# VH-VL binders against q0atu2: the designs that were tried, part 342

Target 1, 119 residues: q0atu2
Amino acid sequence: MLDKKARIRTSREYRNVFEKGKRLSGRFLIIYYVENALDNNRFGFITNKKIGMAVIRNRIKRQLRAIVREYQGQVKNKHDIVLVARAGIGKSSFEGMEKDYIAIMKKAGLFARNANKID
Short names: E, the ipSAE of ESMFold2; O, the ipSAE of OpenDDE; V2, 0.75 times the mean of E and O plus 0.25 times the DockQ between their complexes.

## First folded at step 16 (VH-VL)

Design b93 (framework fv_ivicentamab_arm2)
Fold by ESMFold2-Fast, scan of step 16:
Structure b93 (fold): chain C 119 residues (1-119), chain A 119 residues (1-119), chain B 110 residues (1-110)
Amino acid sequence: as target 1 above (119 residues)
Amino acid sequence: EVQLVESGGGLVQPGGSLRLSCAASGFTLSSYGMNWVRQAPGKGLEWVSIIYEGGYTDYASWAKGRFTISRDNSKNTLYLQMNSLRAEDTAVYYCARGSEYEPYYFDLWGQGTLVTVSS
Amino acid sequence: AYDMTQSPSTLSASVGDRVTITCQASQSIDSYLAWYQQKPGKAPKLLIHKASSLESGVPSRFKGSGSGTEFTLTISSLQPDDFATYYCQQFDNYGYPELTFGGGTKVEIK
């Protein structure tokens, strides 16, 4: 479970992230992300009917929240981030979703505290 | 005036190496996904590589292992190190900035620098 | 590594004509397609992103449409400045980007 204040709650807040945010696609996930004016990060989760039945979509949302919670300490502060599950996610493993999340977050610079670092 | 200026192109023998530079002005390069795109004489556009805001990189399958994209944030400059060059690598190489919202379409291009691989 | 097929390869047109260029993807790319204009000896210029979103400063005579596998770029009233080569580009990917461009359509003066 993510803390209540760490969740994107309203359709207006989701719309803001989709309209103004950056987009980055992974194998099973797409993230939309934008810097916020708050003291904390907020996460949103989207699972559409193309993924499968309600029981599958609810499992995916629960697993994504668990992944986000596990890595929340590594996420650069003051961002609104929406995770959108892709149609193929229903057949992925928990490990597969986790690896995809980490890869996307690193590409976005959201795990790297020093965005100006040369590799 | 935002602009990208490529340099480092020239004539090189097959099997040789060459390093291209792309100097950015009017914006901070590290805040964008930066790309290299090439165009063989009289032919179409071909994507080469990206360096993401977070510093991670991806390559076209044919470029992987031979080409390395990098950046120097202190110089606001993007690089492409090209090794084991082949005649088929002859092209104008463009530095291209990914959109503020999506790194995979390009809203700013440099003038290009010609690389000729010939004996 | 989606194949992008652009047609026609070349078309001849007069100022004031309505010009239509087609781009087909080998599989669905939703709306993740961009259009570029390239004049001889110059770098490409972005015209449209996400199939139909016109870039700031691009004349309203340019219009993009389509989704899935078939896309079109239409110039409603061709101007002298529009004689150029046009490229579509897909940017739909599943974690390992293989961005691909169409072969280009050269719009020549008739």
Scores: ipSAE 0.789, ipTM 0.899, lowest interface PAE 0.8, mean pLDDT 91

Design b94 (framework fv_ivicentamab_arm2; at its last look DockQ between E and O 0.45; V2 from the best seeds 0.00; counts 0 for: pae O 2.2 > 2)
Fold by ESMFold2, look of step 17:
Structure b94 (fold): chain C 119 residues (1-119), chain A 119 residues (1-119), chain B 110 residues (1-110)
Amino acid sequence: as target 1 above (119 residues)
Amino acid sequence: EVQLVESGGGLVQPGGSLRLSCAASGFTLSSYGMNWVRQAPGKGLEWVSIIYEGGYTDYASWAKGRFTISRDNSKNTLYLQMNSLRAEDTAVYYCARGSEYEPYYFDLWGQGTLVTVSS
Amino acid sequence: AYDMTQSPSTLSASVGDRVTITCQASQSIDSYLAWYQQKPGKAPKLLIHKASSLESGVPSRFKGSGSGTEFTLTISSLQPDDFATYYCQQWDNYGYPELTFGGGTKVEIK
């Protein structure tokens, strides 16, 4: 759902975000974020086995990608952002994950205040 | 080089209001999560509130509705507006800078300003 | 908010002693715990973050350890400058921060 240039792809790119980036936590998500040298944002997604079996983890990743796609036009440019699913996210609704993402991104200063879904 | 200086403490009556200031020097205040932490005389530390880089805020449950954290980026200054003050609000109030990586542990503290609430 | 139980509340020791301060969390906080030192009339000073990561400029005699629910701060050979009150602090906020400090441990000369 995100185009290829908007993805964090390599282990090195992920390590850079984890080692150099800032961290904020929400109810269901943790984000790590750092400025990059590009003209665009890149996103990464991590789920671990504690969340559930593969079918559940794949569903969570698909839902998170859909959420990010909905709001990507409102994100400040030039950031690498990794979303890490917390244990217990499998119990959340799509809307719950979406609201958590919006709140975290606003706290990080990556959204303008009062940001809404892309129409 | 880098420091935080609180001011605005003093004696107030119960039910009164007071505005604390915290001037930051040697760094840009809005690039960090900024916090207030208080300490009653002879007692332990108690977290009060945070303002995130994005300008959003969170509060300890007992502070919600009475205290308001804010900042003025043009003055590089953090504020705490305290309303409906009670005797148990008597404390030294510290401003504290969240770390480079997470706003929730504090690598720079001011000297504190004393607030005394009594008749 | 998670409760943090810090023990002992007061500890008497001599220069050169090994001292250990303990924090217990009511539920797992993984490694999201910091240690602070505070001297009378002064602001707290960060010693350790993420349970065991020593802050720059903090003497190597300080060591943090633990994860989950039990954490310790150890001073391997107490120095005169180490007589102070020590606080642990957690920040595993589960979506809304209610950052909690332990009650403090006053380390005083015996």
Scores: ipSAE 0.547, ipTM 0.846, lowest interface PAE 1.7, mean pLDDT 89
Fold by ESMFold2-Fast, scan of step 16:
Order: C-alpha cells, then sequence, then structure tokens
Structure b94 (fold): chain C 119 residues (1-119), chain A 119 residues (1-119), chain B 110 residues (1-110)
C-alpha cells in the first residue's frame, strides 16, 4: 500500500500528468510523468477493461502498487507518475511487470542518477 | 537559438570506422531523447538509434552491434560510433532531438553530415 | 517493424491546388504518427505530431487526419513554399522501438 500522500487522487491531477507529462512505453506498461511542486512523489494507476475482469484488474493494481512501493526509494523526488497497464499485462508474471517497470524508469531518467553507478 | 550541428563525416573505406559528433546549443541534451537518422543519396529517411534521457539506448535491428550511440553531458555533445562500414551505409547522418513529450518524433534536426563509404 | 506505405511517390501540382498524401501502416499504430517536410539539401522539418497536432509556426493549410492504419496529410491551398518532399513516421512500440518512415512523397511544380 502506498500512503495517501504518495497517491494521485483526483481526475484533475491525472489530467495534468497526461497533458503536461512525458510518455514512455514498455512491453506491459506505459508511464506518463511530470515534475510536481510538492516535497514527494505521487503515483497513479490505470487498468482499463481490455485487461480483463475486475478480479484481474484488481490483482494487477495490487501488484503494480507493490512494485512501486519496493522501488520508491530509487525514484527521483518531486514527480507525479501515472502507470497505465497495457492489454497484455494480464498474461505477465509479477517478475515480468517488475522488469518492465525498472526498464522504463531507467530510460525515463527517473531512478536516481547514482543509484546503480559504480563509484 | 536552439541548434544542433553535426560533424565528423567524410570518405571512409569499406570495413573502416568513423565517429560522428553532434554539438547542441541553446538547450541541455541530457534532458531529451536524442536520435540519429540517416538518408542515403536520393532516398528516404531511416532511423538509426536513440539515447534516452536516462542514458539507456536502443538501435534499429540492422545497426545493433556495429553502431554505438553515446553522449558527453559535460560537452553537451551526442556521438555515433560507426564500425564495420559498408557501401550501403553511405548517407547523410542527422542528429535529431526527440520532443519534450515523447522521444520518438523529432522537433529539431541538425543540417546533417555526409558519410561516404567507398574504395 | 511496422511497414509504412506512402502514396503517391510523386505528384505534380499548381499553386492553389488541394494536395492529399496518404500513409498506410501494416498494423494499427493508434495515432502515433508524425509528418515532416524536407526541401532539397535541407534537414526535415516537423509539421504534425500525434496524427493531427499542428506544430507552432506551421501554416493552418496543413492538416493531418486519421488513426489506426490510414493517415492523410492535406494541404488545402498549395503555396510556392510547399514544393518539397513529405514523410510520415510512426513510433508505436512495446518497449523496443523500431521507428519507420514512409517512402516519401515529392510534391513538384506542374
Amino acid sequence: as target 1 above (119 residues)
Amino acid sequence: EVQLVESGGGLVQPGGSLRLSCAASGFTLSSYGMNWVRQAPGKGLEWVSIIYEGGYTDYASWAKGRFTISRDNSKNTLYLQMNSLRAEDTAVYYCARGSEYEPYYFDLWGQGTLVTVSS
Amino acid sequence: AYDMTQSPSTLSASVGDRVTITCQASQSIDSYLAWYQQKPGKAPKLLIHKASSLESGVPSRFKGSGSGTEFTLTISSLQPDDFATYYCQQWDNYGYPELTFGGGTKVEIK
């Protein structure tokens, strides 16, 4: 579970990320992301009906929140990030979703510059 | 005042190597996805490679293993290292800036540098 | 990679004409398509992104339309400055981009 401060909650806030943010696509995920004026990161999650029934969509949302929570310490501060699940995500493993998330976040430059750098 | 200037093109023998440079001014290239696109004489455009804001790279399937895209943030300069050159690599090479919103369409182009692969 | 078929390869037109250029994708690319203009000896210039979004400074006579597999660039009243080669480009991908351009359409004086 991400705490309430770290979640994008309103339609207006989601709309801001979609309109002003950058977009990057992965195999199972698309992220939209924009710098915010807050002291923390906020995450949003979108699972559309093409993924499958509510039970599948709810499982995907729980797994994505778990992934985001695990890696939140590596994410550059002051960003609003929306994860949009692609139709094929229902056939992915948890590990597959995790690898896709990491790859996209690294391409986006959203993981801290020094996190995986050899000193 | 936003500009990209390519250099390093010239005549090279088949099997040879060449490094192209692209100097950016008026913006910080590390904040964008940067691309190389080529055009053979009298032919159409062909995408070569991208380096993402986060420093990760992707290549056209035919370029992978022979061409390497890189950047030097301190010099605000993009590079393309080309190895094992063939006559079919003869082209004008453009550096192109991915848009602020998506790195895969190009809102700024350099004037290009001609690479001729011939004996 | 998604094949992009652009037609016609060449068209002859007069100032004031309505010009239509078509791009067809081998499979759906949603609206992830851009249009570029290239004049002889010069780099391409972005005209339209996301199928229909006109770039700043581009005249309103340029219109992009379409989604899925069929896309059109229309110049409603051709001007002397518009004689050039036009390219479409797709960027739909699933984490491994293979960006593809159409073959180009040369718009020349009739």
Scores: ipSAE 0.812, ipTM 0.908, lowest interface PAE 0.7, mean pLDDT 91
Fold by OpenDDE, look of step 17:
Structure b94 (fold): chain C 119 residues (1-119), chain A 119 residues (1-119), chain B 110 residues (1-110)
Amino acid sequence: as target 1 above (119 residues)
Amino acid sequence: EVQLVESGGGLVQPGGSLRLSCAASGFTLSSYGMNWVRQAPGKGLEWVSIIYEGGYTDYASWAKGRFTISRDNSKNTLYLQMNSLRAEDTAVYYCARGSEYEPYYFDLWGQGTLVTVSS
Amino acid sequence: AYDMTQSPSTLSASVGDRVTITCQASQSIDSYLAWYQQKPGKAPKLLIHKASSLESGVPSRFKGSGSGTEFTLTISSLQPDDFATYYCQQWDNYGYPELTFGGGTKVEIK
């Protein structure tokens, strides 16, 4: 799991990202991102019933957390980032989610162009 | 007032090169995803390329290798370098701004610049 | 890239008519579809995004609907200013993204 300090936890924190941040959509993910005043990045995760049953939503959430954790060190500092799962993500492989995450983060300028996988 | 003004179009021989410019005013170009979209005479719209806020670039499959999108933040100007031009590249080329929250919706367009590739 | 098929290619109508333009995607794009209006010699203008959201300043007579693979643009009562060519556009990209426009629908005077 992500460290506590690396998680968006409160509704207020989520609202701040949604209201002040920018949005970018990938195939499986939508990210909302905004600069913060901290020394670390924070991540939030949202899945809704359109994604599927609770078991599926929980699985996807775990997978997304794993992806974020793996690439956390490559993300530009001082950002709050919320990942929203899109419909159809449940049909995606882990690798597909990972690829989408990397691509969308690069598009947002949160990853370096040469960061890890090639888009 | 916000606007985009394309320039650099003209007549070029097959195999030639041309660089288009798009000057933005009233807004910071680098704060948006910027696109090139072309339209052959009497035909429909065709997306060419995008440069995201973070500087990441994408291209249509047919454009890869021959077209290069870039920007100069100090000049608030978008560019499209076109190489190995073909007759089928003849078109009005538009620069189009992506929405602040969704770079794939084009909420601001220039008036376009005509590129004619002919012997 | 997804194929986008617009129909009809040309539509003749009179002022006051109800006009419907359809856009069909080769695969589901959820609601990630936009509609543009283009007049001769002018750049396109964004009318609707996310299938049904009107851009600021767009008259309410324009309505976008649909999801998945079937989308429609409806003009409830055609006005003189509405004679133009309309394009749908999708952006459901993955890996090697390509934005795709429909072939266009020219709405002309009957």
Scores: ipSAE 0.291, ipTM 0.817, lowest interface PAE 2.2, mean pLDDT 91
ESMFold2 (binder alone), look of step 17: mean pLDDT 91; pTM 0.942

Design b95 (framework fv_ivicentamab_arm2; at its last look DockQ between E and O 0.75; V2 from the best seeds 0.72)
Fold by OpenDDE, look of step 18:
Structure b95 (fold): chain C 119 residues (1-119), chain A 119 residues (1-119), chain B 110 residues (1-110)
Amino acid sequence: as target 1 above (119 residues)
Amino acid sequence: EVQLVESGGGLVQPGGSLRLSCAASGFTLSSYGMNWVRQAPGKGLEWVSIIYEGGYTDYASWAKGRFTISRDNSKNTLYLQMNSLRAEDTAVYYCARGSEYEPYYFDLWGQGTLVTVSS
Amino acid sequence: AYDMTQSPSTLSASVGDRVTITCQASQSIDSYLAWYQQKPGKAPKLLIHKASSLESGVPSRFKGSGSGTEFTLTISSLQPDDFATYYCQQGDNYGYPELTFGGGTKVEIK
């Protein structure tokens, strides 16, 4: 699991990202991202009922957290990033999710230049 | 004032190549998703390509392999390299800026530059 | 690519008329739809994004509605300045998009 300091936790924090952040869409994910005033990144995760039952939503959330954690050290600092799972994500593979995440993050330009785990 | 100014259009023979330019002023081009959209005479709008803030690029299926979108941040200029041009590529080519929060809606357009492919 | 179908292709109307243009997507695009206005010899102008959000400076007589596969642009009372061609455009829905435009609807004077 992500460190507490690396997580968006409050409704106010989420609202700020949705209102002031930029949106990018992928096949399985939508991300909202905005600069923060911190030295670290914070991640939020949204899995709504369109994805499926709670068990499925929780699985997806775990997988997304794993992906984010894997690449966390390669993401530019000072950003709040919210990942919104799309309806079709429940049928995707982990690798598919990862590929989608990487693509979106590249679109956003959120990877550091020295990142070495990205395609 | 923010604006986009296309250039580079002209008459070219089939099989020829042409590079279009789009100079941005009043804003930083690399901070936005930038698009090329074309319009054949008397026809509708057709999306060609996008370059995202992060530099990632996407293309219409018909454009892949023949068209290349790029930008020069130092010149604040967007480019479209067009190769193996065909008569059906005859069109006014617009550069269009994605909106501040989403690159998928085009809130600023240039005046367009006419490309005519004819023998 | 997703097909966007606009109807009608041409619409004749008078000043003061209520005008409705429809846009149909071949697949659900949620609310990722924009409307543009284009006048002869001019670049398109963004009117509405996200199906119903008006751009700054756009008159309130323009209204976008719909979601999924069916969308409408309504001009409550047509003004002389509104005679133009209108295009719908689907935004990124699946992450590997072609940002497809509809075929356009020409609104002309009756």
Scores: ipSAE 0.867, ipTM 0.942, lowest interface PAE 0.5, mean pLDDT 94
Fold by ESMFold2-Fast, scan of step 16:
Structure b95 (fold): chain C 119 residues (1-119), chain A 119 residues (1-119), chain B 110 residues (1-110)
Amino acid sequence: as target 1 above (119 residues)
Amino acid sequence: EVQLVESGGGLVQPGGSLRLSCAASGFTLSSYGMNWVRQAPGKGLEWVSIIYEGGYTDYASWAKGRFTISRDNSKNTLYLQMNSLRAEDTAVYYCARGSEYEPYYFDLWGQGTLVTVSS
Amino acid sequence: AYDMTQSPSTLSASVGDRVTITCQASQSIDSYLAWYQQKPGKAPKLLIHKASSLESGVPSRFKGSGSGTEFTLTISSLQPDDFATYYCQQGDNYGYPELTFGGGTKVEIK
């Protein structure tokens, strides 16, 4: 579970990230991200109806929160980041979602740089 | 004001190597996804490679292993190292900037530099 | 890699005509598609991103539409400056290291 202060909760806060943020996509998810004026990072999660029924969407959302929490300490501070699950995410494994998240965050420059991936 | 200027093109023999440069002015190159796109004489556009804001790279399948994209942030310059060149690599090579919000919409292009691979 | 098929490959038109160019993706790219204009000897110029969003400074006679696999670029009342080659491009690679342009449509004078 993520701390309350680390969550994007209001529609206005989500809209701000979508309107001003950068977009970077992977196989199973998209991130939108923007620097904030706070002392911490905030994360939002969106699972749309194209993924499947509510039970599937809720499971995906919980798994994404678990992934974000696990890697929270590696994320550069002062960002609002929204994860949007793509329609195909329901067929992914937890490991597949985790790998996709890490790849996108590294491409965005939001994780520590890995010299072996720089070419 | 904002521009990209390519250099380093020329005539090279099959099996040879060549390094292209792309000097950026009016913006900070490391804040964008930067791309190389080529166009053979009289033919269409073909994407070659990207270096993401975070420094990670992707390549077209035919370019992987032969071409290397890199950047020097202190010089605000993008590079494409081309090895094991073939006649079919003959093309005008463009440096292209991904937009501020999405790396795959190319909102700024250089003038191009011609690479001719021939004996 | 996605196949991006443009039609027609060549189109003859007169100033004042309405011109329609189509682009078909081999599988859905949602609305992530760009249109470019290229004049002889020049670099391409981005006209439209995300299928229908006009770039700053691009005349309103250019209109993009479509989603999924079928996309259209329309030029209402063609101007002399519009005789050029137009390319569509997938605007999202879906996590795969491929990005495909359409084959191009040359709009030439009748």
Scores: ipSAE 0.808, ipTM 0.904, lowest interface PAE 0.7, mean pLDDT 91
Fold by ESMFold2, look of step 18:
Structure b95 (fold): chain C 119 residues (1-119), chain A 119 residues (1-119), chain B 110 residues (1-110)
Amino acid sequence: as target 1 above (119 residues)
Amino acid sequence: EVQLVESGGGLVQPGGSLRLSCAASGFTLSSYGMNWVRQAPGKGLEWVSIIYEGGYTDYASWAKGRFTISRDNSKNTLYLQMNSLRAEDTAVYYCARGSEYEPYYFDLWGQGTLVTVSS
Amino acid sequence: AYDMTQSPSTLSASVGDRVTITCQASQSIDSYLAWYQQKPGKAPKLLIHKASSLESGVPSRFKGSGSGTEFTLTISSLQPDDFATYYCQQGDNYGYPELTFGGGTKVEIK
């Protein structure tokens, strides 16, 4: 489970990320991300109805939250990050989603390489 | 102001090598996805390679293994090392900056540098 | 990698004409498409991103539309400054790295 303060909660917070944030596309995921004014990161998760029924979409959200939780200590602080599941994600394995997330976060430069440069 | 200036083009024999440089002014190069795009004489545009903000790189399949994109953040300079050059590599090579929000659209271009691969 | 088919290859027009250029993607790219203008001896200039979003400083006579696989660039009233070659470019490779340009459309004076 992600800490409650590490969650994007309101429509306004999501809209800010979509309108002001940078976008990177992967195989199964799209991320939007923007610097925030906090000392921590916040994460949001969106699944499209094209992925499948609600039980499938909720399972994918849980899997993505688990992936984010596993790597959140490596993420540079002060970012709002929204993960958008692409239509093909239902055919992916957990490992496939994980590899896609890692690749996108590396491209974004959001994985910390040095603790002193995280802030 | 904000500009990109390529250099290092010239005449080279088949099988030879060249290193192209692209000096950025007025912005921090490592804050953007940076690209090389080429244009053969009388032909269209062809994407070559990208280095993302995070330093991760991607290449057109025909360039992979022969061309290497890199950057030197202390010099604010992008490079393209081109090896095993062939006649079909003859082109004007442009460096191009990905937009602030998406690395996939090129909102700033240099003037280009001509590479001629000929006996 | 997505193929981008652009038509026509060459278009003759007069000042004041309405000009339409089309770009066809081999697979859906949603709205992730850009249009560029290139004049002889110059670097390309980004006109439109996300299919329809006009770049700052680009005249409002340029309009992009479409989504999925078919896209158009329309110049509502051609001006002397608009004689150039236009390229479309896909901006979503579905996780594959290769970005693809269309073959270009040269707009020349009739």
Scores: ipSAE 0.553, ipTM 0.844, lowest interface PAE 1.7, mean pLDDT 89
OpenDDE, second read of step 17: ipSAE 0.866; ipTM 0.943
ESMFold2 (binder alone), look of step 18: mean pLDDT 90; pTM 0.931

Design b96 (framework fv_ivicentamab_arm2)
Fold by ESMFold2-Fast, scan of step 16:
Structure b96 (fold): chain C 119 residues (1-119), chain A 119 residues (1-119), chain B 110 residues (1-110)
Amino acid sequence: as target 1 above (119 residues)
Amino acid sequence: EVQLVESGGGLVQPGGSLRLSCAASGFTLSSYGMNWVRQAPGKGLEWVSIIYEGGYTDYASWAKGRFTISRDNSKNTLYLQMNSLRAEDTAVYYCARGSEYEPYYFDLWGQGTLVTVSS
Amino acid sequence: AYDMTQSPSTLSASVGDRVTITCQASQSIDSYLAWYQQKPGKAPKLLIHKASSLESGVPSRFKGSGSGTEFTLTISSLQPDDFATYYCQQYENYGYPELTFGGGTKVEIK
């Protein structure tokens, strides 16, 4: 489970990330990200109807939260990051989603200096 | 004032190598996705490569294995190392800055440097 | 890679004319399309991003529209400074960017 304080919850907060943030596309994921004025990172998750039925969307959301939680210690502090699942994500493996997330975060420069040494 | 200034173009034999440079002023290269785009004489624009804010790279399929994009943050300079050059690589090569919101469209361009591959 | 087809390849027009350039993608790119202007011997200049978002300093006579597979750039009243070649560029991708430009439309004096 991702800690409550590390989650983007309100429509206003999501809107801020979409309007001010940078965008990077992966195979299965798009991220939008912006620096925040807080002392921690916050993550949001969007799964739309193009992905599939509610049971598939809920599974994807849970898996993405698990991936984000696993790598949260490597993410540069003070960012709001929204993960948007692309239509094809329902056919991906967990490992495929994880690799896509890592690739996007590295391209964005959002992993801390030590993340590359750990890999 | 923001500016990109390119150098290193010239005449080179087929099979040869050449390194292009692009010096940035008025902004920090490492905060943007930086691109190379080329244009053959009398032809249209063709994307070559990107280096992302995080330092990772991507290439046009035809450029992989022959061209290498890199940057030197201490010199605020972008490079394109071109190997195994062919006649069809003859083009003006532009250094282009990705937008602050999206690295894949280009809000600032250098003047271009001509590369001629001919015997 | 998304093929981009731009038409017409050449367009003759007079000052004051309304000019429309079309760009078609081989598959949907949502609204991830930019328009550039290039004058002879010069680098391209960004006019529009996200299909319809006008760049700072670009005259309001330039308008981009469309989404999915069909896009247009319109110049509502052509000025002498607008005789140039125009390029569309798609930037939709799935983790391995293959950015593609249209073939260009040369707007020349009638």
Scores: ipSAE 0.764, ipTM 0.895, lowest interface PAE 0.9, mean pLDDT 91

Design b97 (framework fv_ivicentamab_arm2)
Fold by ESMFold2-Fast, scan of step 16:
Structure b97 (fold): chain C 119 residues (1-119), chain A 119 residues (1-119), chain B 110 residues (1-110)
Amino acid sequence: as target 1 above (119 residues)
Amino acid sequence: EVQLVESGGGLVQPGGSLRLSCAASGFTLSSYGMNWVRQAPGKGLEWVSIIYEGGYTDYASWAKGRFTISRDNSKNTLYLQMNSLRAEDTAVYYCARGSEYEPYYFDLWGQGTLVTVSS
Amino acid sequence: AYDMTQSPSTLSASVGDRVTITCQASQSIDSYLAWYQQKPGKAPKLLIHKASSLESGVPSRFKGSGSGTEFTLTISSLQPDDFATYYCQQYDDYGYPELTFGGGTKVEIK
């Protein structure tokens, strides 16, 4: 899973991202994002009860964390990013979630142009 | 002060092409999602296209394949390349800035430039 | 794309009147709706975003309300400067971006 340092954990930290951050949505995901004062990125994940029962929501959260982990090297440093699953995400494939994540992150300008030039 | 100024409109025959420009001053275009919105004479507003902060683009379904949105960050200028023009494309074309929080509602507009497509 | 139906298409009013404009979305858009004012020969001006959030510099007589599929713009005491065309715009359908405006409501002098 993601290191504890890379996770948004407290309600206060989530609230900060929602209140001060930018919002961009895709087919299955919404992201809220804001620059932080830390030396690393932090990710939060929200799956609403409208998505389905706990077993489905837990699967979605696990899959989203796997996607975020795989692409964390491409994300511009010093950001707090919250992923909110849309109601329709339960019908998507893993590949569908992954494609949506990549598209949103690129539109937001959160993927580095060249990972070797940005730490 | 903060403003947008469109240019490049004019009279074109059906099947022709035009490139519209939108010069921004008082802010940096690359920090915002930038949009084109049009309005046919005596009619309502119609969204055309967006270029996101990250440089990726989206289009209204009817505009895809004929219109291309782009920007030149060094000139702080937004463009709309319009090809295969039809009489139905006759409209005032507005350059519109997306909000800093979400690119899909528009907090700054230019004066517009008239495009007339006639036989 | 979400259809936006705006009513009425025109209304006649006098200075001091309370004016109400309605906007209906074909599907729920939560509160992701903006209102614009357009004066003859001019570009639109943003009045309200997120259904009810008044933009800086916009007079307090303008109020937005509603959520889901039904939204209202109210001008509590119409002023001469308010004779204009008003448009609503949904911005919830951006996962498949087809931003949609209502047909407009022209507020003209009685």
Scores: ipSAE 0.622, ipTM 0.858, lowest interface PAE 1.5, mean pLDDT 89

